# Ledger of designs, part 4: VH-VL binders against Adventurous-gliding motility protein Z (aglZ)

Target 1, 119 residues: Adventurous-gliding motility protein Z (aglZ), of Myxococcus xanthus (q1d823r4to122)
Amino acid sequence: RVLIVESEHDFALSMATVLKGAGYQTALAETAADAQRELEKRRPDLVVLRAELKDQSGFVLCGNIKKGKWGQNLKVLLLSSESGVDGLAQHRQTPQAADGYLAIPFEMGELAALSHGIV

## First folded at step 1 (VH-VL)

Design d9 (framework fv_dupilumab)
Fold by ESMFold2-Fast, scan of step 1:
Structure d9 (fold): chain C 119 residues (1-119), chain A 124 residues (1-124), chain B 112 residues (1-112)
Amino acid sequence: as target 1 above (119 residues)
Amino acid sequence: EVQLVESGGGLEQPGGSLRLSCAGSGFTFDDYAMTWVRQAPGKGLEWVSSISGSGDSTYYADSVKGRFTISRDNSKNTLYLQMNSLRAEDTAVYYCARIEVTYDSTGYTYFDYWGQGTTVTVSS
Amino acid sequence: DIVMTQSPLSLPVTPGEPASISCRSSQSLLHSEGYNYLDWYLQKSGQSPQLLIYLGSNRASGVPDRFSGSGSGTDFTLKISRVEAEDVGFYYCMQALQTPYTFGQGTKLEIK
């Protein structure tokens, strides 16, 4: 099960379609608050997390997930349009680094391949 | 208080190996990414390698890729640097440093605490 | 790799006078959230490096207010308003925007 946290609805649906085609069950959240509610409802195997959310930085949510009760057992794939490749490379060295990173724009095949490698 | 103590330095011949350790105390070790920074005699600072808090992600300077391996044992609050295929240019004081992060931005980082260093000399 | 260049490399200062150190990066360190990913470190003689300034202009805990960081993009300055004897050492800027993390060559601040 993959939880997709993305405020741009069409992009979220595109990612969900690709991951469903690859055999994953998906759930969508538009905000960090909605994502936290979904996490409490049912633990996913992977969170696909946009850094640029409406209510909170995805980097902050990533850190909270990694410091929380699931720790390293809950995988995170972090996506960013504003940080680019350089910003994501910097975040990779932090204490609560994500398990994978994709700079927007990316090809949907990259999302499927990286998700498979993480879970 | 936060304390980092390096050990394992010494004299080695070119092509030899050494393993450095950095023992952390006074903080929750697995909450922090860690880094090694070296300084050749009379020269400036050079970043060598970093590792995430979990140990799952590692990063290396091009000059050490394929020769050095960074790792950690969070149960022992210890960071390691395995140095293989040593070269004369690896001669330096090796510092362990803690990587602090701000989680209210793009994951900005800085090296807030440094150890005393351990000296590595590679000479024939 | 991002290249960091410091000037001057040697800075003799009379105690009580101000000092200023320049740091230039080969590409912008200004990130999308308005932050400059630049740190300053001080290494006193015979000691380990210590953090002075992070994120361009923020003083680290315990750092006296006579130290200040300024600048944006590719041009940064570390200022010491009144140099004290204890400030002697090598000052390094470091970019934290991307790996490899890179340092300037260092500026030796010494008392006249």
Scores: ipSAE 0.000, ipTM 0.583, lowest interface PAE 12.9, mean pLDDT 84

Design i10 (framework fv_indenebart)
Fold by ESMFold2-Fast, scan of step 1:
Structure i10 (fold): chain C 119 residues (1-119), chain A 123 residues (1-123), chain B 115 residues (1-115)
Amino acid sequence: as target 1 above (119 residues)
Amino acid sequence: EVQLLESGGGLVQPGGSLRLSCAASGFTFSSYSMSWVRQAPGKGLEWVSSISSSGSYIYYADSVKGRFTISRDNSKNTLYLQMNSLRAEDTAVYYCARETPYFGDLSYAFDIWGQGTTVTVSS
Amino acid sequence: QAVLTQPASLSASPGASASLTCTLRSGINVGTYRIYWYQQKPGSPPQYLLRYKSDSDKQQGSGVPSRFSGSKDASANAGILLISGLQSEDEADYYCMIWYSSAWVFGGGTKLTVL
C-alpha cells in the first residue's frame, strides 16, 4: 500500500496511475494533517511525500515518521521541487533521512523503479 | 451542469472498426481522469479503459488490449475510444465516466456517467 | 476465479432493509480496499452511490439518501451495501467495484426486487 502526499491534483493522479500500474494500492493525502490521519488508520508500505505541502514541510513530516513508532520500518520517498538535487543530498545525510529522493521534475519510470526498490 | 455525451456507436461486422467520442461539459475536463465502461445486453458492467488527466497514463482491460485505443483532446473537452478488430463479444452499450482525484483517494470512481452509445458487432 | 462476487438476485419488502454483499476472492483482503457502489435502473446509466473503506474513510454520492450506507464483514471477506427503509424506486441492479491489479473490477451485480 502506498500513501501519496501531494497537494497538486494532476501530479498526484499521475503518480497514483503509475503506481497502480505497478501493482500498488494507492491513497492520496493533500496535506500533512491528512497524511497523519491516513497513517493512523493503517500503516502503508511506502509514503511518497512532497516536501512542499501547504500546511507543513514534508521534511518535517518525514522526520516525525522516522523518529516515531515505525522508524525504519515505514519507507519514505521524498519529492521536492525547491530543494533540488543538492538539498536532497544534504537531507540524505541526516538521521531523519528518507529511504529515497526524487527532484521534481522526474520521469515517472523513476518513481516506479525507486518505489519497487524501497518496498 | 455537468454532462458527458457519447456518440459514434452503430452496427459493424466482425473485424471492423468504430471510433467512439464522449463530449464533456460543465466541468474542467483537463483536471479529471476518464474511463470507458461497457455493458453487454442483459449482462453486468465491465471496465474497458482509463486515461489520466494529462493523457500520459493509460490502462486497458485484458479483453481489449491491442485492439482498443483510448485518447483525449483536452482542448476540445473530448474523450475517444478507437475500437479495432471488433468481435461479437464487444457488443455492448459503451459509457464514458469521470474519475475525481481527491479526498485521500486518487480515484473517486465514476461519479458522473454519460447516457451510453450502443455498439453492435454482427454479420 | 472472479475477483468480486455478488449474489445474482435479492428480494425484500417495502420498508424493510436489504443487505447486499460483495465478496472478495480468497487471498484478497477486504480490509485493504475501498469499495465503490453503483445503482442502475432499467434504461439508465449507472449512478454512483457511495464508497467505503472504513468509518473514517467513506464518502456519500451527491443526492444519495442516508438510508444507503456501506460497511464490511471481515469474517466473510465482504463489503456490504445496506439499504434501510426500502422504497419501490430502490428496485435496481447494484454493482460493487474496486481497483485491483491495474484494473477497475466490477462485481457481477445484484438485482434487487422490491415486492
Scores: ipSAE 0.006, ipTM 0.539, lowest interface PAE 15.8, mean pLDDT 84

Design i3 (framework fv_indenebart)
Fold by ESMFold2-Fast, scan of step 1:
Structure i3 (fold): chain C 119 residues (1-119), chain A 124 residues (1-124), chain B 115 residues (1-115)
Amino acid sequence: as target 1 above (119 residues)
Amino acid sequence: EVQLLESGGGLVQPGGSLRLSCAASGFTFSSYAMSWVRQAPGKGLEWVSSISGSGGSTYYADSVKGRFTISRDNSKNTLYLQMNSLRAEDTAVYYCARELYYESSGTYLPFDYWGQGTTVTVSS
Amino acid sequence: QAVLTQPASLSASPGASASLTCTLRSGINVGTYRIYWYQQKPGSPPQYLLRYKSDSDKQQGSGVPSRFSGSKDASANAGILLISGLQSEDEADYYCMIWHSSAYVFGGGTKLTVL
């Protein structure tokens, strides 16, 4: 099960469509607050997480997951438009690193391939 | 209120083993990444190892990889460093330090709070 | 070659300013790194002072006076810790640090003497 955290609804739906086609069940959250509520209801196998969310930084939510509340087996694929490949490469080098990274724009096939490799 | 108390240091012969502990209090331990940083006598700081809040991710300095193991027990608010195959160059004060994140910026601050240190001496 | 290089020592008078440098190895662009600064007084563990990546990405530690500030010198490929209005209690070792290649890397430290 994959939780997609993305404030841009068309982009979220595109990602959900690709992941459903790859055999995953998906849920959508538009904000970090909504994502936290979804995580508390039921733990997914993967969180596809936009860094640029309306209410909070997705890097913050990634850190909360990696610092223990949502557990060691919860994987995070972090997406960013503003950090670019260099900014995401720096985050990858930290103890709070996500399990995968995609700089926006990316091809939807990359999302499916990385999600499969992570879970 | 935040307190980090290291223990387990001592004198050990080359090739020996020691396990260090760091007892944490005053904060939600499982929400913070934790690290070990050492300082040899009269020398500078050297990062040794870090562990994520859940314990799911660990990182090691090249100098200790394969010899040291970082772990944590969140039910006991305790961080550990298992040190095997000790060498003279591992002689140092070992500090336990936590990693804070700033929720508003999504930015991490390593080593925002340090313990008092525990001394490890590796000699014959 | 060391990833981060700091001068071993620096001396300055009370009330003056001290500029402490942290130089990144050739091939590592200081512009992309967040540089963290730590102060260690004799007989004490280190304490966090501040971090600096850019004017929009910087932060001061709790209780750290504004006379401590961070910046960068792109021409020197270096991070800078500026301490203005030096006081005797500022006498300490100062360490810079970055996360690079899956490791936290400290500079060798600069001993600041205030007298």
Scores: ipSAE 0.006, ipTM 0.593, lowest interface PAE 8.8, mean pLDDT 84

Design i4 (framework fv_indenebart)
Fold by ESMFold2-Fast, scan of step 1:
Structure i4 (fold): chain C 119 residues (1-119), chain A 125 residues (1-125), chain B 115 residues (1-115)
Amino acid sequence: as target 1 above (119 residues)
Amino acid sequence: EVQLLESGGGLVQPGGSLRLSCAASGFTFSSYAMSWVRQAPGKGLEWVSSISGSGGSTYYADSVKGRFTISRDNSKNTLYLQMNSLRAEDTAVYYCARDTSPLDYLLGKYYFDYWGQGTTVTVSS
Amino acid sequence: QAVLTQPASLSASPGASASLTCTLRSGINVGTYRIYWYQQKPGSPPQYLLRYKSDSDKQQGSGVPSRFSGSKDASANAGILLISGLQSEDEADYYCMIWHSSAYVFGGGTKLTVL
């Protein structure tokens, strides 16, 4: 089970299609608030999390997940267009680090491969 | 030629409602996110709201959240902004703007490449 | 604190050059951002001018003269819009913009007077 947190609906659907094709069940959340609600309903194995959400930074949500009740047990794959490769590499060095990172743009096959490696 | 034409502006009392429309032509409307950006008299630009190409995702500035609703009708190439519980601070020219294409979004390019002429909203008692 | 800060006004003579600054808040590194610039002439809507992240990642808007260019001043943590060979029609308000924390953020705007 993968929870996709992405504010752009068409991009979220594209990622869901790829992950479903790879054998995962997917759920979508378009805001950090919706993501928190989904996490309370059922713990996913992986959260695919956009850093640039409209209501809250995905970096902040990642930190909240990592210091929360699930900690290291809930895997996070963080996607960012704004931070680039260097910014994501720096975030990886923090206590709130995600389990994987993809800089937008990326190949959809990379999303599937990295998700498999994390889960 | 890309064209965006706003309508629906006018004078309204505090607490009132108003619905803005933006008629788009010259491009595949459903492929582009669309936004509303406002400008108070003599002041700068302020982003108000955005909607994805499919209409599945909507976004709002904190100042308008809970009061304004952005929507679109892709069959009519029209963008809407429903404004409720209007305040004097909402007085502004409201611009319709063409937002990021799907490709530019994937490339991390977020901007407004075409703007309408604007429609004036005046909230006064 | 404001995410983007622009000086309220700037004046320069015809034929001279003007450098308009857009300063990012402390803690936000200008090096990682693509800065978008807009021009607004009196009585008109804004017009997209250009964007600049680096020399390898920049774009000029359609119909925008080459005398408009973008750059950055890393020491000031600022994006820069350079207008060379100033003409009377360049008199306008200029806005910078970035995508930051899931929002479009505009600077306060700089009124450029050409005289």
Scores: ipSAE 0.000, ipTM 0.531, lowest interface PAE 16.3, mean pLDDT 83

Design i5 (framework fv_indenebart)
Fold by ESMFold2-Fast, scan of step 1:
Structure i5 (fold): chain C 119 residues (1-119), chain A 123 residues (1-123), chain B 115 residues (1-115)
Amino acid sequence: as target 1 above (119 residues)
Amino acid sequence: EVQLLESGGGLVQPGGSLRLSCAASGFTFSSYAMSWVRQAPGKGLEWVSSISGSGGSTYYADSVKGRFTISRDNSKNTLYLQMNSLRAEDTAVYYCARSDLFYGSGEQYFDYWGQGTTVTVSS
Amino acid sequence: QAVLTQPASLSASPGASASLTCTLRSGINVGTYRIYWYQQKPGSPPQYLLRYKSDSDKQQGSGVPSRFSGSKDASANAGILLISGLQSEDEADYYCMIWHSSAYVFGGGTKLTVL
């Protein structure tokens, strides 16, 4: 089960379509607050998390997930349009590191392949 | 037990306004997306609007965009629908419904419904 | 053309089975959709019955009798609500629903008469 956290609705639907095609069940949240509510209701195996959300930094939400009660079992794939590959590599060195990273733009096949590799 | 109770319906003239309320109990209100679904006399169901658990995201059917505003007060466990510039075709019973997942998910559905409140737009 | 099409009415005898269809518009593949079913009795709000995408992806609503089940007819591009052992209390309007193009889409409803 994959939770997709992305403020841009059409991009979120595109990612959901690709992941459903790869055999995953998907759910969508547009804000960090809605993502946290969804996590409490139904624990996913993977969170695909945009760094640039409407209400909060996805980097902050990633840290909260990794420090929280699900951290060891819940995987996070972090996406960013404002942080290039080098910036995401720096985040990988922190205690709040995600399990995978993709710089936007990316090929949808990369999303499916990387998701498979971390769940 | 999950309970949803609508109020605020009535008779209004075309161009008028109404505010509907839905009082929720029996569950953690802020954890669920909420929706309004309407049914014109003798007709089928039509989705009107949805709001996320936090209130941060709202969605509208094309037929009501720019005229209706969905909102919620989680401290009062209450959902609202502000209806402006009402038209004859808005005449319907309006149901408050609890939604599981809010957008794009194959698990989107209305698991509990209120009794409905009637809105009649006529001269 | 409507996204979901349901026959306006259907009748069947007590104890028989009824198959209620929900046909998706040409160009929309029923295989990829989860179809939700709702029952509405006169003077009452709709009640959730079940959802069906596949045998491994389905759910029955709380308190819904086992005689209600979901399936699909790929050749007809349709979802199916099957009611076996029909009882008089099954007489109602039945609606199908999907999530499509960022909206909840309902079928027009089928009025089931048990006679």
Scores: ipSAE 0.006, ipTM 0.580, lowest interface PAE 12.8, mean pLDDT 84

Design i6 (framework fv_indenebart)
Fold by ESMFold2-Fast, scan of step 1:
Parts: structure tokens; sequence; C-alpha cells
Structure i6 (fold): chain C 119 residues (1-119), chain A 123 residues (1-123), chain B 115 residues (1-115)
């Protein structure tokens, strides 16, 4: 099961369609607050997390997940439109590092392949 | 040195149009998100619109949705704001500002500003 | 009601400290937000000062003196800009800002007079 946290509705639907086609069950959250509620209901195998959310930074939510009760047991794939490949590579070296990173734009097949590799 | 230079302001009648430009130099323009922030005479700052480094993600203040269009040309290091259906309440100094793209969780929104260009909407 | 509220004006003596508040609307928890501060001197564009979310998540702008610092008052649901050792050149308008609901939202600004 994959939880997709993305404020841009059409992009979230595109990601959900690709991941469902790859065999995953998906749930959508458009804010960090909604994502935290979904995580409390049922732990997913993977959180696909946009860095640019409308209520707070996805980097902050990633840090909260990694420092919280789920810790290393919950995998996070972090997406960013503002941070390029170099910016995401630097975040990978921090204590709050995600399990995978994709710079937007990316091909939807890359999302499916990377999700499979970390889940 | 980082420089942002706005142009295109002027006097226009209600219902009219103007296009603002912001010429950027001294940094890798394509690596930064860009924004327009305005300030009415004697008033505070009001965010108008932002565009991501690639141009793929665009946000507007509710007060300008459907009337203003933000765009950028990374090959020319230039930001634009197309303003249509102008109203008296759009009268303001319009600032161009950049936001540091790498590490959005550690971001520097509006870390450099231009000098502004004045838009006056009156009959 | 406004998302961010700042007092319209504040005055303090040279050498004293000024504490500028930025209060978040009821229902918006200040603990979750990174608050950005900007200084605008008469006739000039705004200048970035600093950001503050917590002691582990804060950043000073380039060239900004150490006498400027950020903090929070959770009981007041407010971000705070502290300016110590006030100097005449600190006389300016100060704005706080957050990203909220797909928008950058500025406070109304506080005019600081150093008398």
Amino acid sequence: as target 1 above (119 residues)
Amino acid sequence: EVQLLESGGGLVQPGGSLRLSCAASGFTFSSYSMSWVRQAPGKGLEWVSSISSSGSYIYYADSVKGRFTISRDNSKNTLYLQMNSLRAEDTAVYYCARSYRPFTGYSHPFDYWGQGTTVTVSS
Amino acid sequence: QAVLTQPASLSASPGASASLTCTLRSGINVGTYRIYWYQQKPGSPPQYLLRYKSDSDKQQGSGVPSRFSGSKDASANAGILLISGLQSEDEADYYCMIWYSSAWVFGGGTKLTVL
C-alpha cells in the first residue's frame, strides 16, 4: 500500500494511476495534516511525499516520520519540483534522509520502478 | 552580484492590461523559483504569484486568479507578469523576488528583491 | 480574520531591545510553521533577515547582524523577532511571512521607530 501526499490534484491522480497499474493499492492526501491522519489509520509500505505541500514542507514531514514511531520501518520516496537532483542528493546525506528521491519532472515509469526498488 | 530589474509599469485605465518584466543577472536563473510581490501606497506587502524553477508549478493569490498570468523564459533570464482586467486596487509597486530552489525544506523564499516598478490604475 | 497579525507600530530607545510579534490565527499552530522575517527601510525594497521554526531549524540572512534573532511564544501562538542593541538604522518596517494553504502570507507589518 502506497500513500501519495501531493497538493497538485492532477499530478496526484497521475501518480496513483501509474502505481495502481504497477500493482499497488493507493491512498491520496493533499496536505501534511491529511497524511498524518492517514498514517494513524493504517501504516502504508511507502509514502510518496511531495516536498512542496500547501500546508508545510514535505522535508519537514519526512523528518517527522523518520524521527517518530515509524522510524526506519516506514519507507519514504521524496519528490521535489524546486530542489533539483543536486539539492535532493544533499538531503540524502542528512539524518532525515528519505529512502528514494525524484526531481520533478520525471517519467512516470521511473516512479513505478523506484517504488518497486524501495518497497 | 545578484540583480533583479523590473520594468513595464505605468499608468493604465481600469479594465486595461500591462505586462511586467524582471531581468535577472548574477546567478543561475533556471535554478530558482521566482515571485511577484506588490505593495499598495502606504500599505504592506502582498504576495501575487510564484513560478517554480522549471515553470511547471504556478501559484496565484486569490485576488488575481483568472486576471494575471506569470511566466518565465529561462533562456533569457526573464520573469513576466501579464496583468489583464486591471482594477484600481491593483495599484501598487510590483517587486520581483527570487527564492532559493535547492533544499525547499531549508529554503530562502524572497532572499533577493528588485527595486520595483510602479503600476497605477486610474481613470 | 487575518492569518498573521502584527502590531502596526512599536518604539524603543537606542541601545534597548525590541521584541516584534507575529501572531497566527486561532486554529493555526505556530509550532508547525517556519516564520520568515523581512526588513524594509524607507525608499528601499524589502530585505530578507532570517527564518525561524525551532533552534534546530533556523537561518540567518547573509550580512544580517547577530543582534537580530528569531524565536516563538507558544502560549501566544506567535513568532518573535528580537532586535537587541537597537541602532538608528534599525528604524524600518518589519514583516513576518509563512507558507499557508498554497500561498505566501505576509503579516501587516510593524513600523519600528528608534527614538
Scores: ipSAE 0.007, ipTM 0.555, lowest interface PAE 12.1, mean pLDDT 84

Design i7 (framework fv_indenebart)
Fold by ESMFold2-Fast, scan of step 1:
Structure i7 (fold): chain C 119 residues (1-119), chain A 123 residues (1-123), chain B 115 residues (1-115)
Amino acid sequence: as target 1 above (119 residues)
Amino acid sequence: EVQLLESGGGLVQPGGSLRLSCAASGFTFSSYSMSWVRQAPGKGLEWVSSISSSGSYIYYADSVKGRFTISRDNSKNTLYLQMNSLRAEDTAVYYCARDLGVTYTGVSYFDYWGQGTTVTVSS
Amino acid sequence: QAVLTQPASLSASPGASASLTCTLRSGINVGTYRIYWYQQKPGSPPQYLLRYKSDSDKQQGSGVPSRFSGSKDASANAGILLISGLQSEDEADYYCMIWYSSAWVFGGGTKLTVL
C-alpha cells in the first residue's frame, strides 16, 4: 500500500495509475496535514513524498516520519523538482534520509522500479 | 546579492495586452520557483501566478485564469507574464518574487521581491 | 467570506509591543497552516519577515530582528505576529499569507502606526 503525497492533481493521478498497474493499492494526499491524517488512519508500506508541498516541507515530514513511531519500518521515496544537488546530498547524509530519491522529471517506469526495490 | 528587475509595464486600453519580464541575478534561477504578485493603488497584495523551476507546475489566481500566461526562460534567467484581455481591475504594480527554493534547512516562499512595474488599464 | 482577515489599522507607542492578528475563516483550522508574514513600507516592495506553523516548523528571515516573532492563538483561530520594543522604523503595512486551495492567499494587511 502506497500513500502518494503530491499537491499537483494530474501528476498524482499519473503516479497512482502506474503504481496500481504494478499491483499496489494507492491513497492520495495533497498536503503534509492530509498525509499525517492518512498515516494515522492506516499505515502504508511506502510514502511517495513530494519535497515541495504547500503547507510544509516534505523534507520536514520525512524527518518526522523517520523520528516517529514508524521509524525505519515505513519507507519514504522523496520526489523533488526544486532541490539542488547540494540540498539532496545534505539530506541524504542525515538520520532523516529518505529510502529513495527521484528528480522531477522522471519516467514513470523509474517510479515503479524504485518503489518495488524499496518495499 | 539577489536581484529581481521587472519591466514591460505601461498604459494600455481595456481589452489590450502587455508582456511583463523579470530579470533575475545573484542566484541559480533554474533552481527556484517564481511568482507574480500585484498590488492595486492603495490596496493590498494579491497573488497572480506561480511557476516551478522546471516550468512543469503552473498555478493561476481565479481572477486571471484564461487571460494571463506565466512562463520562464532559464537560459536567460528571465520570468514572463503575458497579460491578455486586460481589465480596469488589473491596474496594479506587478512584483516578481522568488517563490519556492528548497534547501536542506528549509523552504523559502516569496523571500525576495523586485521593485515592481506599473500597469495601468484605462481609456 | 475572506479566507484571511487582518485589522485595517493598529497604533502603538515606541517601546511598547504590538500583536498583529491574522484570522482564518470559520471552518479553516489555523493549526493546519504555515503562516508567512511580510512587511511593506511606502514606495518599497514587500520584505519577508518570518513564517510560523508550530515551534518545530518556523523560520526567521535573514536580518530580521529577534523582537519579531510568530505564534498562533487556537481559540481565536488566528496567527499572530508579535513586535516587541517598537521602533519608528516598524511603521509599515504588515501582511499574512497562506497556501489554501491551490492558491496563495494574502490577508488584507494591517497598517501599523508608531506614534
Scores: ipSAE 0.005, ipTM 0.556, lowest interface PAE 12.6, mean pLDDT 83

Design i8 (framework fv_indenebart)
Fold by ESMFold2-Fast, scan of step 1:
Structure i8 (fold): chain C 119 residues (1-119), chain A 123 residues (1-123), chain B 115 residues (1-115)
Amino acid sequence: as target 1 above (119 residues)
Amino acid sequence: EVQLLESGGGLVQPGGSLRLSCAASGFTFSSYSMSWVRQAPGKGLEWVSSISSSGSYIYYADSVKGRFTISRDNSKNTLYLQMNSLRAEDTAVYYCARGDYEVYLGSDYFDYWGQGTTVTVSS
Amino acid sequence: QAVLTQPASLSASPGASASLTCTLRSGINVGTYRIYWYQQKPGSPPQYLLRYKSDSDKQQGSGVPSRFSGSKDASANAGILLISGLQSEDEADYYCMIWYSSAWVFGGGTKLTVL
């Protein structure tokens, strides 16, 4: 099961379509608050998490996931349009590092490949 | 501990060129984005340019695009600003500023600033 | 039209509180943006004070006392820097900043005079 946290509707649907095609069950959340509610209802295997959410930084939510109750067994793939490759490389060096990173724009095949490698 | 020291400012004629340098110490320079911010006499702060930690991503203010070039040398812990086709309106104190390492925040911000170097464009 | 607007000046007495505003242009929703605040004393470079987006997304600069705090006024479409217990050393120019449309944008600055 994969939870996709992304506020841009068409982009979220594109990601869900690719991941469903790869055999995953998907759920969508538009905000960090909605994502937290989904995590509490049913723990996914992977969270695909946009860094740029309206209500909270996805980097902050990633840190909360990694330090908190979900721990090491919940995987996070972090997506960013503003941080770019350099910013994501910096985050990878922190204790709250995600399990994978993609700079936007990316090819949908990269999302499927990284998700498979993480899960 | 963290220090940024600008140099290279001076008096130059309109149409001239200057290269500013910022020597960084007290932190791992290659791990931070860096920026130039200027302030004209009696005026407010104006962002000029930013460069990512690797040098791969660069942004410019519209007012300097095509005339100024930001660069860095991580082996020397030094940030540069090459300024060409200088105009009277470029007269300002130029500050070197460090970006925040906390990528968690979704954006780098200017957490440490140098003392500034003065650029005067006058006949 | 400026992206960020700050009052040019503000005066307050020692021990009082000052609320400095940073108003976003109509059409730019303040709720979306993380607002950074900087202090500049005469003859000195700017110093980072704090940033504020929401109560769950805020940060104080190193050594910045808690009497400096950030908030927002959604009705005014503005970010707010609150300085309580004003001291003479708080006399300075204060700038707000956001990342907007691939650029760092500063407000015009507010000159705070203490007494």
Scores: ipSAE 0.000, ipTM 0.528, lowest interface PAE 15.3, mean pLDDT 84

Design i9 (framework fv_indenebart)
Fold by ESMFold2-Fast, scan of step 1:
Structure i9 (fold): chain C 119 residues (1-119), chain A 122 residues (1-122), chain B 115 residues (1-115)
Amino acid sequence: as target 1 above (119 residues)
Amino acid sequence: EVQLLESGGGLVQPGGSLRLSCAASGFTFSSYSMSWVRQAPGKGLEWVSSISSSGSYIYYADSVKGRFTISRDNSKNTLYLQMNSLRAEDTAVYYCARAPLYRGSFYGMDVWGQGTTVTVSS
Amino acid sequence: QAVLTQPASLSASPGASASLTCTLRSGINVGTYRIYWYQQKPGSPPQYLLRYKSDSDKQQGSGVPSRFSGSKDASANAGILLISGLQSEDEADYYCMIWYSSAWVFGGGTKLTVL
């Protein structure tokens, strides 16, 4: 039960394929708005969330999820191409921290391993 | 045989517009992110813009933001750069380049075209 | 302040080795970045040489000789392109590149002269 929020179709499909292979059910959203609709329809156990979405920052969406009704019960794995390891380490120190972080580019095996560790 | 072929360059007055095209062949165009990189005469390489394989996310260099628009047509295997409000400092050879996705992760450019020359002069 | 700094020029003799540096700005840790290297000869487009993040995360470009290799110097906060057994055809401009802050960023380039 993983919701993948990623605007890059091929990248989203690659992540979905890896996670399905690891035994998860997956759903895709291309925008923060679509992700919000999916979250309200069917609560996932994990959101794999791209920081660089075209309609809103994934960091902002992560903060909204963590401040919202699910709080720490809904897990978030944040992916970023812009922040690098140091920027993501800083976000981890905030009250709205995600449960895991991956700097893009990464190996797909890292995504599967971190997802297992989080949920 | 992987090929990228730029076209559309030329001489244009300051304030003018040009549209560059990059025709791709020999690979699955829709599976690669694409970039425009320019090089002014006697100068180094400067990244201009990138577009993801589906066109879903787009990035611009600060120097061109609001003036240039990158786009792609996967059905035609073609990348575009619409350049508006051209300035003398936009004078350069413009290269298109592809970047692979490996196991779903994006990487830097691995194949480059031959370039097309844009000269902005009065 | 430039994100990536390369020396403008470097000269070396045929058969020797050349180490080309790509220094990241203070505050940007070289250990976290994948550094790409490109070679450009006069009148030609750039050619991809290799990328290097670590020994387990690196790639050689198609047709690039094994005498080209990548590494890092943590004390200098720099990526390194090593060219061993220098040949006349290695005379070219060399550029490094990283993805940083929503941008592909190139170094200023190093002109390598083989004497």
Scores: ipSAE 0.000, ipTM 0.570, lowest interface PAE 10.5, mean pLDDT 84

